# VH-VL binders against Jasmonate-induced protein homolog: the designs that were tried, part 31

Target 1, 185 residues: Jasmonate-induced protein homolog, of Atriplex canescens (Fourwing saltbush) (Calligonum canescens) (p42764)
Amino acid sequence: MASTQAMGMTEQQKKSVDEMVEKATNMGVNVQAQNSAVVSMINQTNVSMTFNENHNWSGSVVGTGYPKSIPTKQSRQFIHQGDAKDGSQGAVVYYGSNANGEPCGWLLAWCAPTNVTPTKPNRVYVDCGAQSKFDTISWDTIKAKLDVGPATTNFTDVDTETTIAAGVTSTGSFASVGAAFGLST
Key: E = the ipSAE of ESMFold2; O = the ipSAE of OpenDDE; V2 = 0.75 times the mean of E and O plus 0.25 times the DockQ between their complexes.

## First folded at step 21 (VH-VL; framework fv_iluzanebart)

Design v2 (from u1 with heavy chain P62D; at its last look DockQ between E and O 0.80; V2 from the best seeds 0.85)
Fold by OpenDDE, look of step 21:
Structure v2 (fold): chain C 185 residues (1-185), chain A 123 residues (1-123), chain B 107 residues (1-107)
Amino acid sequence: as target 1 above (185 residues)
Amino acid sequence: EVQLVQSGAEVKKPGESLKISCKGSGYSFASYWIGWVRQMPGKGLEWMGLIYPGDSDTRYSDSFQGQVTISADKSISTAYLQWSSLKASDTAMYFCARHYGSFGTYSWGMDVWGQGTLVTVSS
Amino acid sequence: EIVMTQSPATLSVSPGERATLSCRASQSVSYDLAWFQQKPGQAPRLLIYGASTRATGIPARFSGSGSGTEFTLTISSLQPEDFAVYYCQQYNNWPYTFGQGTKVDIK
């Protein structure tokens, strides 16, 4: 039985993503980020989220690394330094729980060239659902999906009632990625 | 040659169920999004949603969420669009299309289309 | 969702003349804009992606330009086979959305 998933972003999700993009932008400006993706994520669930794993297609995290946890109703940021050729391309997975206490996961993937051109667009791919969904991730599959992905997107897993929304924009020096991890109820 | 071949025209009554198909060949079917587009008689194109056959990841446009079901069987390189209960307003041409993307050379697009399946729903 | 608006609804052009079609997005879609051609009884055919890149096999007389919210499809010298309906599509945001189409008729 396949879960039905809508892709229309709610006004609240849009607001949250915009705020995270702004937060990422401000952070990037303050640290003079270049050729990077600055990522800001907000946990809108009722429990803390914990880092599970990441994948790098191009670039790597710098500084203090990926936030080990994202407390409930709080946001955390990290910088993913891109390489000169392909910019920043990566993914991160966080674990948490839904409203019923069921183990769930949230996946954020991004493609962020420093300079957006017709042939180098910003892209995001998002997924969420039961934690078991992320036990063995095919990163080739994620990459394939990401390559078709839009610059702004959302996903709701009906079964677990989890949601995720994300957007990526370019500042000219770096890309700002905003994401909101949430519940649909 | 890369191609998508859709099932034949359908004539149905309101309330009946229907499942139409789109079979891919000439490429790795499981590795590319495939989407559906509705075109009502004399009207424009409406993007309905898409599925990744490899893992059945499915995303719907809000207008079509809950109205149709998109599925796929990668073992036979086939995607499906189905209705549990047809309405007269479902009368339209339905197209499937491969959604292609490659970041390296940045090729993108709904580059391969099925020939369309005409669905007519009338009393 | 992002609303795509095309103009004009109908464009009458003589063979050999230039045709200019417009597409406007309700918000910026960067360069994530495609153009399709559809003839009666046929499936749409991809012409342009990335606002300005011709798809494989598309004649050079077709060209796309623009970014953000304003886009243009130009047919430099209209051929008999070019009379059709043309749609723009944004793919910057899900869901993808099409314009309502421009019909190119023979004058």
Scores: ipSAE 0.908, ipTM 0.949, lowest interface PAE 0.5, mean pLDDT 95
Fold by ESMFold2, look of step 21:
Structure v2 (fold): chain C 185 residues (1-185), chain A 123 residues (1-123), chain B 107 residues (1-107)
Amino acid sequence: as target 1 above (185 residues)
Amino acid sequence: EVQLVQSGAEVKKPGESLKISCKGSGYSFASYWIGWVRQMPGKGLEWMGLIYPGDSDTRYSDSFQGQVTISADKSISTAYLQWSSLKASDTAMYFCARHYGSFGTYSWGMDVWGQGTLVTVSS
Amino acid sequence: EIVMTQSPATLSVSPGERATLSCRASQSVSYDLAWFQQKPGQAPRLLIYGASTRATGIPARFSGSGSGTEFTLTISSLQPEDFAVYYCQQYNNWPYTFGQGTKVDIK
């Protein structure tokens, strides 16, 4: 059961992702974001999460950078400025713990082109599980999965009982990415 | 030539196990999602789920999670669909299909399909 | 799940004439819409992806249009080999879902 999941988001996950998309949208409007992914993440676990790493396929973070921590039951945001050719394409990994105190990780990847076209879509890919799962990440593999992925998705790791859900949508001149990092209970 | 070749037709009784196969050739099998599609007699197409053979990342449609097992053996370029206990309602044609896409060039395509495996489950 | 609804269920058309098939999604799927052709006893064949892009090797008489929730497949100047069932499919979200099919029969 290494990386299996049910595809349906729970009602709680849908609400959380929608709320995070709305927070990202409001932030993007406030700062007049252009050609960017505005990303909002909520930590629905029982401990603070810490930033582990990022990856950029196109674009880079601006402003204060990636939130170094996400306190339990709180959200944090960042803006990832896209390149002119391929927009914003990136990933982040945060570490935390599951309900049993075991170290775990949550990975969020997104593809947010400057303009959505039939060959340049909005996409997300998510993964979570034991922290050791993220010791050696093949970013080429993540990109291959992301390119063929959906605009909204979730994943539950049965071994650690962790879950993650995310969605991306376009809002005029920028994309809003919302994610919920959580436990499957 | 990119090709997916499935195992032959199966006739089974309820309660029996079954594992059908889908072998890929002519491309890097481990690097593309492979999905399974069910077509019940006289009905349309139902997407069941998919697997990334490179690391066995597997995602199921809610209707099929817990009902079947999707797996792969990348060393022999083969994906599998498996039942632990067949029911008469599992009678259908099953297709495998490659999911191909690359940002900016070809955003998506279930472009290569296996020929199908007919599974008949009856007393 | 996103429900895909096709119309008409059956379309009778003479060879050389134009066929127009419709597909509606229950929510926006952006451009993430594919069309497939299936003949009896065969696997589906990808015709169109991205709502309007022909797959490799697909004749120019097949064209697609639309975005969001409303999509159309047009087959200009039908050939004898075009009589089949056609399915639309969204791939904006998992699970991917297919329409129920439109059968294109010879008149």
Scores: ipSAE 0.823, ipTM 0.904, lowest interface PAE 1.0, mean pLDDT 92
ESMFold2 (binder alone), look of step 21: mean pLDDT 88; pTM 0.897

Design v3 (from u1 with heavy chain L50I T58I P62D; at its last look DockQ between E and O 0.62; V2 from the best seeds 0.80)
Fold by ESMFold2, look of step 21:
Structure v3 (fold): chain C 185 residues (1-185), chain A 123 residues (1-123), chain B 107 residues (1-107)
Amino acid sequence: as target 1 above (185 residues)
Amino acid sequence: EVQLVQSGAEVKKPGESLKISCKGSGYSFASYWIGWVRQMPGKGLEWMGIIYPGDSDIRYSDSFQGQVTISADKSISTAYLQWSSLKASDTAMYFCARHYGSFGTYSWGMDVWGQGTLVTVSS
Amino acid sequence: EIVMTQSPATLSVSPGERATLSCRASQSVSYDLAWFQQKPGQAPRLLIYGASTRATGIPARFSGSGSGTEFTLTISSLQPEDFAVYYCQQYNNWPYTFGQGTKVDIK
């Protein structure tokens, strides 16, 4: 019954992010992840999403790397191994389409320190919209926003009717990052 | 010295428009989130929302989405709060505040505040 | 949104005594807790951030503690200039939210 302009994180977005955090947690436990961000992303759009770009401020992806695609209504995961000093801090951009077939992008950035302290917090930053929004990204700008950002957040782009929600939490020796890439309609 | 200086007090009628300002100096204005806080007479503090002036990324508290417009002009280091049609219930003190944070050295702080702008809306 | 609850609403104490103010969050905010002081006719003043770190220029008699959902501001020896309203604020999640305030009165 929601309109095209969702206000704040909806109950459904909270549920989706929680499910992705749980999926990330289960993966991290199974592989005995240490000092890393385990990231789980669900594609709630009507088309497959394609990996476009990543950025690292601290740490790097391990294993087979970033999922090259995320099929519609499915989730994919990766592990981003942190550095000893500053843990895992990175970002990814995925491309897809909105309900009208217009090219769109979803950006997820995270900060997952080795240990959470008053000066080294868990943080996320999210953005979405027309694909052209992501043609030239200032990663310094994203980092400045991320450093002041929250541990859970969402964003809805009114023009494209795209939405994104994400959260990060510490689980034992690693952080679980969950994100939902979706449509606001 | 880092400062935020707000525009002066306003006395308005219901239905009128209003745009108040917050000018920053002594720091890279475009590089820090800046937010607005409402304090109704005799009440506590309410965070209204923030803007990143460098690219005008704006995030509103749900209570204020659609009620006010936050904007900025980075070329003159100024943030704005505006109403298209004031109501008597908009009578309050309004503060701007810088939101500072840097991973590893400083996690967060609303460390610099404007002096406040009193908005009075009465018929 | 995260509800911040302060207690007591009013604290009447004599100068030189210890004042203890409590703040509780409806969910964990980790260390993302700030304390502000506000005097009549003035902007709020940042006292504490990161639950326990004093802001620049804040006297040592102010100290903060806690993490997660329970936080405390302590004024170890109350001075006449400390009579004000004190607010806690979480910044773990948007929207940031303030407690309702604790008024510290002389008497």
Scores: ipSAE 0.812, ipTM 0.897, lowest interface PAE 1.0, mean pLDDT 92
Fold by OpenDDE, look of step 21:
Structure v3 (fold): chain C 185 residues (1-185), chain A 123 residues (1-123), chain B 107 residues (1-107)
Amino acid sequence: as target 1 above (185 residues)
Amino acid sequence: EVQLVQSGAEVKKPGESLKISCKGSGYSFASYWIGWVRQMPGKGLEWMGIIYPGDSDIRYSDSFQGQVTISADKSISTAYLQWSSLKASDTAMYFCARHYGSFGTYSWGMDVWGQGTLVTVSS
Amino acid sequence: EIVMTQSPATLSVSPGERATLSCRASQSVSYDLAWFQQKPGQAPRLLIYGASTRATGIPARFSGSGSGTEFTLTISSLQPEDFAVYYCQQYNNWPYTFGQGTKVDIK
């Protein structure tokens, strides 16, 4: 049984994503990020979220690495350094729980070329739902879906009542990725 | 040759259920998004939603969320669009289309379309 | 959702002449813009993606340009088979959205 999902991002989700994009942008400027994706994620659930795994198609995380946890109602940031050819392409998965205490997961994937062109666009792909959904991730599948993905997107898993929204924009020197991990209730 | 072949025209009454199909061939069906587009008589194109047959990831446009059900059977390379209870306003041509994307020598597009399925709903 | 607006609604052009079609987005869609051609009784056909890249098999007389919110499809020399309805589509944001279409008919 597949969960139904509406693509329309709510005004609140859009606001949250915009704020995270702004936070990422400010961080990137302050650290003089180059050829990177600066990612800012806000946990809008009621419990702490914990890092589970990541995948790199191009580039790798720098500095302190991926946030080990994202406390409730807080945001965390990291920098993913892209390579010269393909820029920053990666994904990260965080675990948490929904309003009923059910174990859930949130997946954020991004493509952030060094220079955005007609043939090198910004892309995001997002998913969320029961934690078991992310036990064995086919990264080839994620990549395939990401390749078609938009620059701004959202997803709501009806079964677990979890939601995720994300957007990516370019500053000219680096890309800013904003994401909001939340509940639909 | 890559192609999508849709099921035949349907004539239905309000309240009836309907499931139309779109069969892909010539490519790895499970590895590409496939979407549905509505075109009401004499009107423009409306993007309804997409499914990734490989894992049945489904994304609906808000206008069609709860109005239709998109599904797929990757074992027979077929996508489906169905209604539980048709309305006269559902009368339209429905197209399925492959959504293709590739990084590198970047290519994108709804590049392969079915021939369309005409659905007529009238009393 | 992003609203796509095409102009004009109808464009009458003589064979051999240039046709210029416009598409405007309610917000920036970067280069994530496609053009489709549809003839009566047929499925749409992809012409342009990435705002300016011709799809496979598309004649050189078709060209796309623009970025952000303003886009243009140009047919340099209209051929008899080019009389059809043309749609633009953004794929920068979900859901994807189409313009209302421009009908190119013979003058």
Scores: ipSAE 0.905, ipTM 0.947, lowest interface PAE 0.5, mean pLDDT 95
ESMFold2 (binder alone), look of step 21: mean pLDDT 90; pTM 0.928

Design v4 (from t1 with heavy chain Y106S S107Y; at its last look DockQ between E and O 0.81; V2 from the best seeds 0.82)
Fold by OpenDDE, look of step 21:
Structure v4 (fold): chain C 185 residues (1-185), chain A 123 residues (1-123), chain B 107 residues (1-107)
Amino acid sequence: as target 1 above (185 residues)
Amino acid sequence: EVQLVQSGAEVKKPGESLKISCKGSGYSFASYWIGWVRQMPGKGLEWMGIIYPGDSDTRYSDSFQGQVTISADKSISTAYLQWSSLKASDTAMYFCARHYGSFGTSYWGMDVWGQGTLVTVSS
Amino acid sequence: EIVMTQSPATLSVSPGERATLSCRASQSVSYNLAWFQQKPGQAPRLLIYGASTRATGIPARFSGSGSGTEFTLTISSLQPEDFAVYYCQQYNNWPYTFGQGTKVDIK
């Protein structure tokens, strides 16, 4: 089941991602995060989103863990502690619904190396669409895609009219990941 | 040897449909993004979009969204670029290229290119 | 999208001399910058990725530098086979975008 979308991020998406990156940065500073990815996600859909699953290539979530839910029009944060060698590399999937009430999913994957270098940059990969798309995720596939991924990206699933945008930046001590889960209508 | 081989030159008229191909060999075709690049006569390179053959995840540049269709058949290690209705302005050289990235080896790049397919559209 | 601007449009250099090509991004692309070489009738060839890392098989006379919005490709001693068009490309954001190219001609 192939999905097609345009790559251009809307001004609203850019703004939302920037705001989440800022929120993540502030949180990271306040808790003195180190060698971590601080992730801030905003639910811009009309219903609550619920945590489905996550995957760790390197590191793990700390504190209270992944937000179990993200209420509509609200944001939630978590910290993914990286390991000394490969930093923070992980993914998370949330379920919700589109404007028509159809079950949908949103996937955010990130790579935040311990040290950002010219050849080891921050990366993100995003996906969204029908919930069934995420019933059995090939994490090897996600990782392969992530390894080519840019620092900022977005995706719109035309069929479900769902959208997702994300960005990652380094503060020097930790990485800030911002994501916006939304609808295209 | 890792390589991409594209289909031959095409001469078409406006309104005709066209599908050109890019076949990969020497690597796991399904496991790497493959993209298309347009180069109009005497002009620069334009990044059109990419597809991940393994699951057909396809992403288009805004300029090419709705203008072309990118697809792939991983069973024969082939990617496609197609038009439903060609325009004279579609006259260009089209390249496919592997987009390879590896965090473990600290590598990234459009490192393997097809030889290009010349598409000429004229009345 | 991120706009990449290269300068100069054409650079005339004598064999054995140094060539310096510039690439500017409309916004920061960190180190996510690649350089390509293209000769007439051929596909582009990857020269540099990560702003400063030579691709496999690329001669040492090619070097890349820069970060953020300003980047430079340097050919320390131009060889006859180096006369071509050079493109920079950012891959910090989708879509990946190319500069308009710099043509390196023989003086």
Scores: ipSAE 0.919, ipTM 0.951, lowest interface PAE 0.5, mean pLDDT 95
Fold by ESMFold2, look of step 21:
Structure v4 (fold): chain C 185 residues (1-185), chain A 123 residues (1-123), chain B 107 residues (1-107)
Amino acid sequence: as target 1 above (185 residues)
Amino acid sequence: EVQLVQSGAEVKKPGESLKISCKGSGYSFASYWIGWVRQMPGKGLEWMGIIYPGDSDTRYSDSFQGQVTISADKSISTAYLQWSSLKASDTAMYFCARHYGSFGTSYWGMDVWGQGTLVTVSS
Amino acid sequence: EIVMTQSPATLSVSPGERATLSCRASQSVSYNLAWFQQKPGQAPRLLIYGASTRATGIPARFSGSGSGTEFTLTISSLQPEDFAVYYCQQYNNWPYTFGQGTKVDIK
């Protein structure tokens, strides 16, 4: 099997994701965000993380773009403006290292519709592991997984001992996305 | 048309291994999550975990992590549930189900179920 | 995990009458709520998804409502084939979780 994980977040992961959702909410209120995903990511690893790539299914990042780095134990944010039809749907990949110094990657994908309906839900998908896992990404595959995925999830890669958790919730006229990039050890 | 067909009933003893199957047809098997659901005698439904057959991405409910293995062989459109060492408490009906949906479609859910595989573990 | 709680555990209803089943989630699941029917010896059958949308081939007497944490399944005129166990299920979070079931018996 390529990757396996348990479904439940640890108490620390829940706390970290909730804090990031709250930080995203505060930013969205401060800038009066509308029809967007406000995304807050915390780096719970031991090294700085570096932006690798993004993908857009709907909408685009605004302002100065995606944070180029996320220093260890710090958080960074961005706003992804949705389009009128399908809201904000996108993904980011950040690179870093595990506890053994091996190159690793963390992927966060989200779906934040303009209006949440029974057929247009909030969703997240997460993945992490060896950096080489992200050399060639099938974005169609990621979208297929995201569309039927949950609004809150986590994943732990046993081989690299990396972990990621994320959640999305509606906050008035925007969605708040929180993510924690970390190590399982 | 879209179908999930499971392997037949099993009678086993504690400590034995077992692998049951769920074969899909009528759709792009590799492109949708397949989940497993346990129903213990006289009890309700418990979602055990899922797999994306296209790349074998597998996620387990905490209660079942380390207790079973979910796997798939996309070349024959088949998902599996297996135990390395059965317990009497594994006696149950096991269902597989497709997780269907796409953003903006009018249809979503665990919409297609296998017929179930009864597993009996007794001394 | 999100706990789904159904009430009542058993509901005795005469054919032709209305049945109302309740489902509560331990935290918001938005519209990500499904209802299933299960008869003895059979796989569950999807009735409702998105809290209120009938699955293909489901008769109009089945209707669902609610969002967030409170949901209701209504069967407006019970038919003989409707006596079964009904489960609600949230699909907002993994693991998906089911309520413990409501058995609808003939009175």
Scores: ipSAE 0.737, ipTM 0.884, lowest interface PAE 1.4, mean pLDDT 91
ESMFold2 (binder alone), look of step 21: mean pLDDT 92; pTM 0.933

Design v5 (from t1 with heavy chain Y106E S107Y; at its last look DockQ between E and O 0.89; V2 from the best seeds 0.84)
Fold by ESMFold2, look of step 21:
Structure v5 (fold): chain C 185 residues (1-185), chain A 123 residues (1-123), chain B 107 residues (1-107)
Amino acid sequence: as target 1 above (185 residues)
Amino acid sequence: EVQLVQSGAEVKKPGESLKISCKGSGYSFASYWIGWVRQMPGKGLEWMGIIYPGDSDTRYSDSFQGQVTISADKSISTAYLQWSSLKASDTAMYFCARHYGSFGTEYWGMDVWGQGTLVTVSS
Amino acid sequence: EIVMTQSPATLSVSPGERATLSCRASQSVSYNLAWFQQKPGQAPRLLIYGASTRATGIPARFSGSGSGTEFTLTISSLQPEDFAVYYCQQYNNWPYTFGQGTKVDIK
């Protein structure tokens, strides 16, 4: 329950998140996304990751939905269409394994308002660790943390040696969300 | 009235342990991030880290990781900052602050601060 | 981490005059910028959040502007109680970081 981690993205995490933001941007431009979060995730672990669940506070996924798996060293994307009032606000959880083969989870949450203003900013929240950490998620708690969180952050779970980094930026009429799911090794 | 009340000033020797407190009242303490800020004598403000008291999710600035422990006891609405072995360089004023915000309303601020706890570490 | 640089370090102004304080971020922080006032022996006081929104109870003479990497705090008609140190803070990235402060002194 108690996490103890340094903040501050490594150079590799920064590069990976920037690359995923760029992939999300290119996809959003390609499909002429409007009032949505275009999300790109890279799996930097040694095994495939499997989709576990999602949550919506505002908006919903469109197209082919959430990627059911993310192969090792590959990226996958989805588009989350926002509502008119509150834009796109949602979360996903993927499961995988750490370097020791222990089951682990990665959680990415985002807030991508219809219009970014001083009181409606882009936000992300990230978490990772043992898979059991995600057996029962309080989405109200995640939302409370997300509401006052940053637009770019990371987290490393010392016990499982898992890490996650994410960022969100506005790109014209949509938001680009990039995330890197990884191991701290 | 929303308040954060910190424990009193401390005078310590290098190598001693110390735990200072920050007690919240007038709001749902467990539901908001609470952070710690250091101000060394004659210097500016340094954000040390935060905790979400509801589940003890704790995040540290790189400079403070491994140097201090941030913790909370939500049953008594109290957050803590703790050193296992103080150094002279830990001499500073320490503030706690609530991180407040709600989407689309008033956004955010470190809006409520404790009065500060002066920690003096001298040989 | 994001480095916040304030200028000037000290600003000498007379009561009733305008003070202009600058804050620069090493990379974009969007609108995620706050300004704080601190007097000796006191906790910081939130003045502005979201680059331009006044916190509760802050007089209209305080105004903020900017986005991205360049931000300004303006005090349009300085009052005696406004002589203090002012800090900008970005909250776009964890860890949050403060500028080094601008001291506003009586001329």
Scores: ipSAE 0.733, ipTM 0.881, lowest interface PAE 1.5, mean pLDDT 91
Fold by OpenDDE, look of step 21:
Structure v5 (fold): chain C 185 residues (1-185), chain A 123 residues (1-123), chain B 107 residues (1-107)
Amino acid sequence: as target 1 above (185 residues)
Amino acid sequence: EVQLVQSGAEVKKPGESLKISCKGSGYSFASYWIGWVRQMPGKGLEWMGIIYPGDSDTRYSDSFQGQVTISADKSISTAYLQWSSLKASDTAMYFCARHYGSFGTEYWGMDVWGQGTLVTVSS
Amino acid sequence: EIVMTQSPATLSVSPGERATLSCRASQSVSYNLAWFQQKPGQAPRLLIYGASTRATGIPARFSGSGSGTEFTLTISSLQPEDFAVYYCQQYNNWPYTFGQGTKVDIK
């Protein structure tokens, strides 16, 4: 049940996350996003990923909603509108498969406060692994982990050889979240 | 009172295995990250990794990945750090520390530390 | 990983004087910076988090400032119990990394 990973983000992961953050930023600027998290996700696996579920601690998705699917080697974006007090705090889970065809899941959680302060930072938490790992998610647990989480993070599940990396940055008006869903093989 | 109590000093030889412990009390052990920090003699602090006892989510620093194993037993509020084969270079003080964060209370910190476990490895 | 560099390595200060410690990050860590105090034979103690917020029970003479890549810990009036080693730590990225420490000793 337990999963382990090394914390070092590869240069490729860093690049991918930065590119997604940039895409999110550009999108946010174009739509004049305010008090939101603009999220850009790239599927770096070899099969399409499908939306499974989301959770809102603060705020909700707007517009067309969560991408129903993320085609292989493509990226998709969505906007999560935050509330005035706690900003945007949410999570999303996508399903796919690893290199061996094993069903897997990827979880991205974020915290984008209305105003970033020394004690209200941007945060991300990520997880991936066997799909069964995400059958029953304790959102309280995810939130607890997220509240300790950094602004940039990655995770590799050694058993399924899946990986995920994410970062969040503030533009002053909104937060840009970039994520890369991938395989470690 | 919130506290972490670590197991006693260890004197070992190279090649031997070792498992040291860190027991929490005064708080919900399963609900907080707990990490390990190495301090070699006369040197600074090195962050090794963390575990979330509630589900055993474990993350290692690259320098320590594959070198040690971090685990936890939430039923007895205890975290562990273990070696399969000790080296002389593993001689150090090892600390466990609670990693606490709360967006609602605007708090973050490695705020509770164990007293440390001295591990000496020599021929 | 993010490299944290502290300066000076050793700072000799007389009791009652101001001590200023510096910490630099190899890349921006926003406000995700903590300061710790460690005395011989003891575990580290959290002093500051969020670059500038004192932890519970920390005297007002300790203050932190800075953001991004440059940070400072100030002890306004050094007390006898303040002679120790001080470490900065970033928690913007995993792994969390510590500076090499600054030893504050008596002049």
Scores: ipSAE 0.912, ipTM 0.949, lowest interface PAE 0.5, mean pLDDT 95
ESMFold2 (binder alone), look of step 21: mean pLDDT 91; pTM 0.921

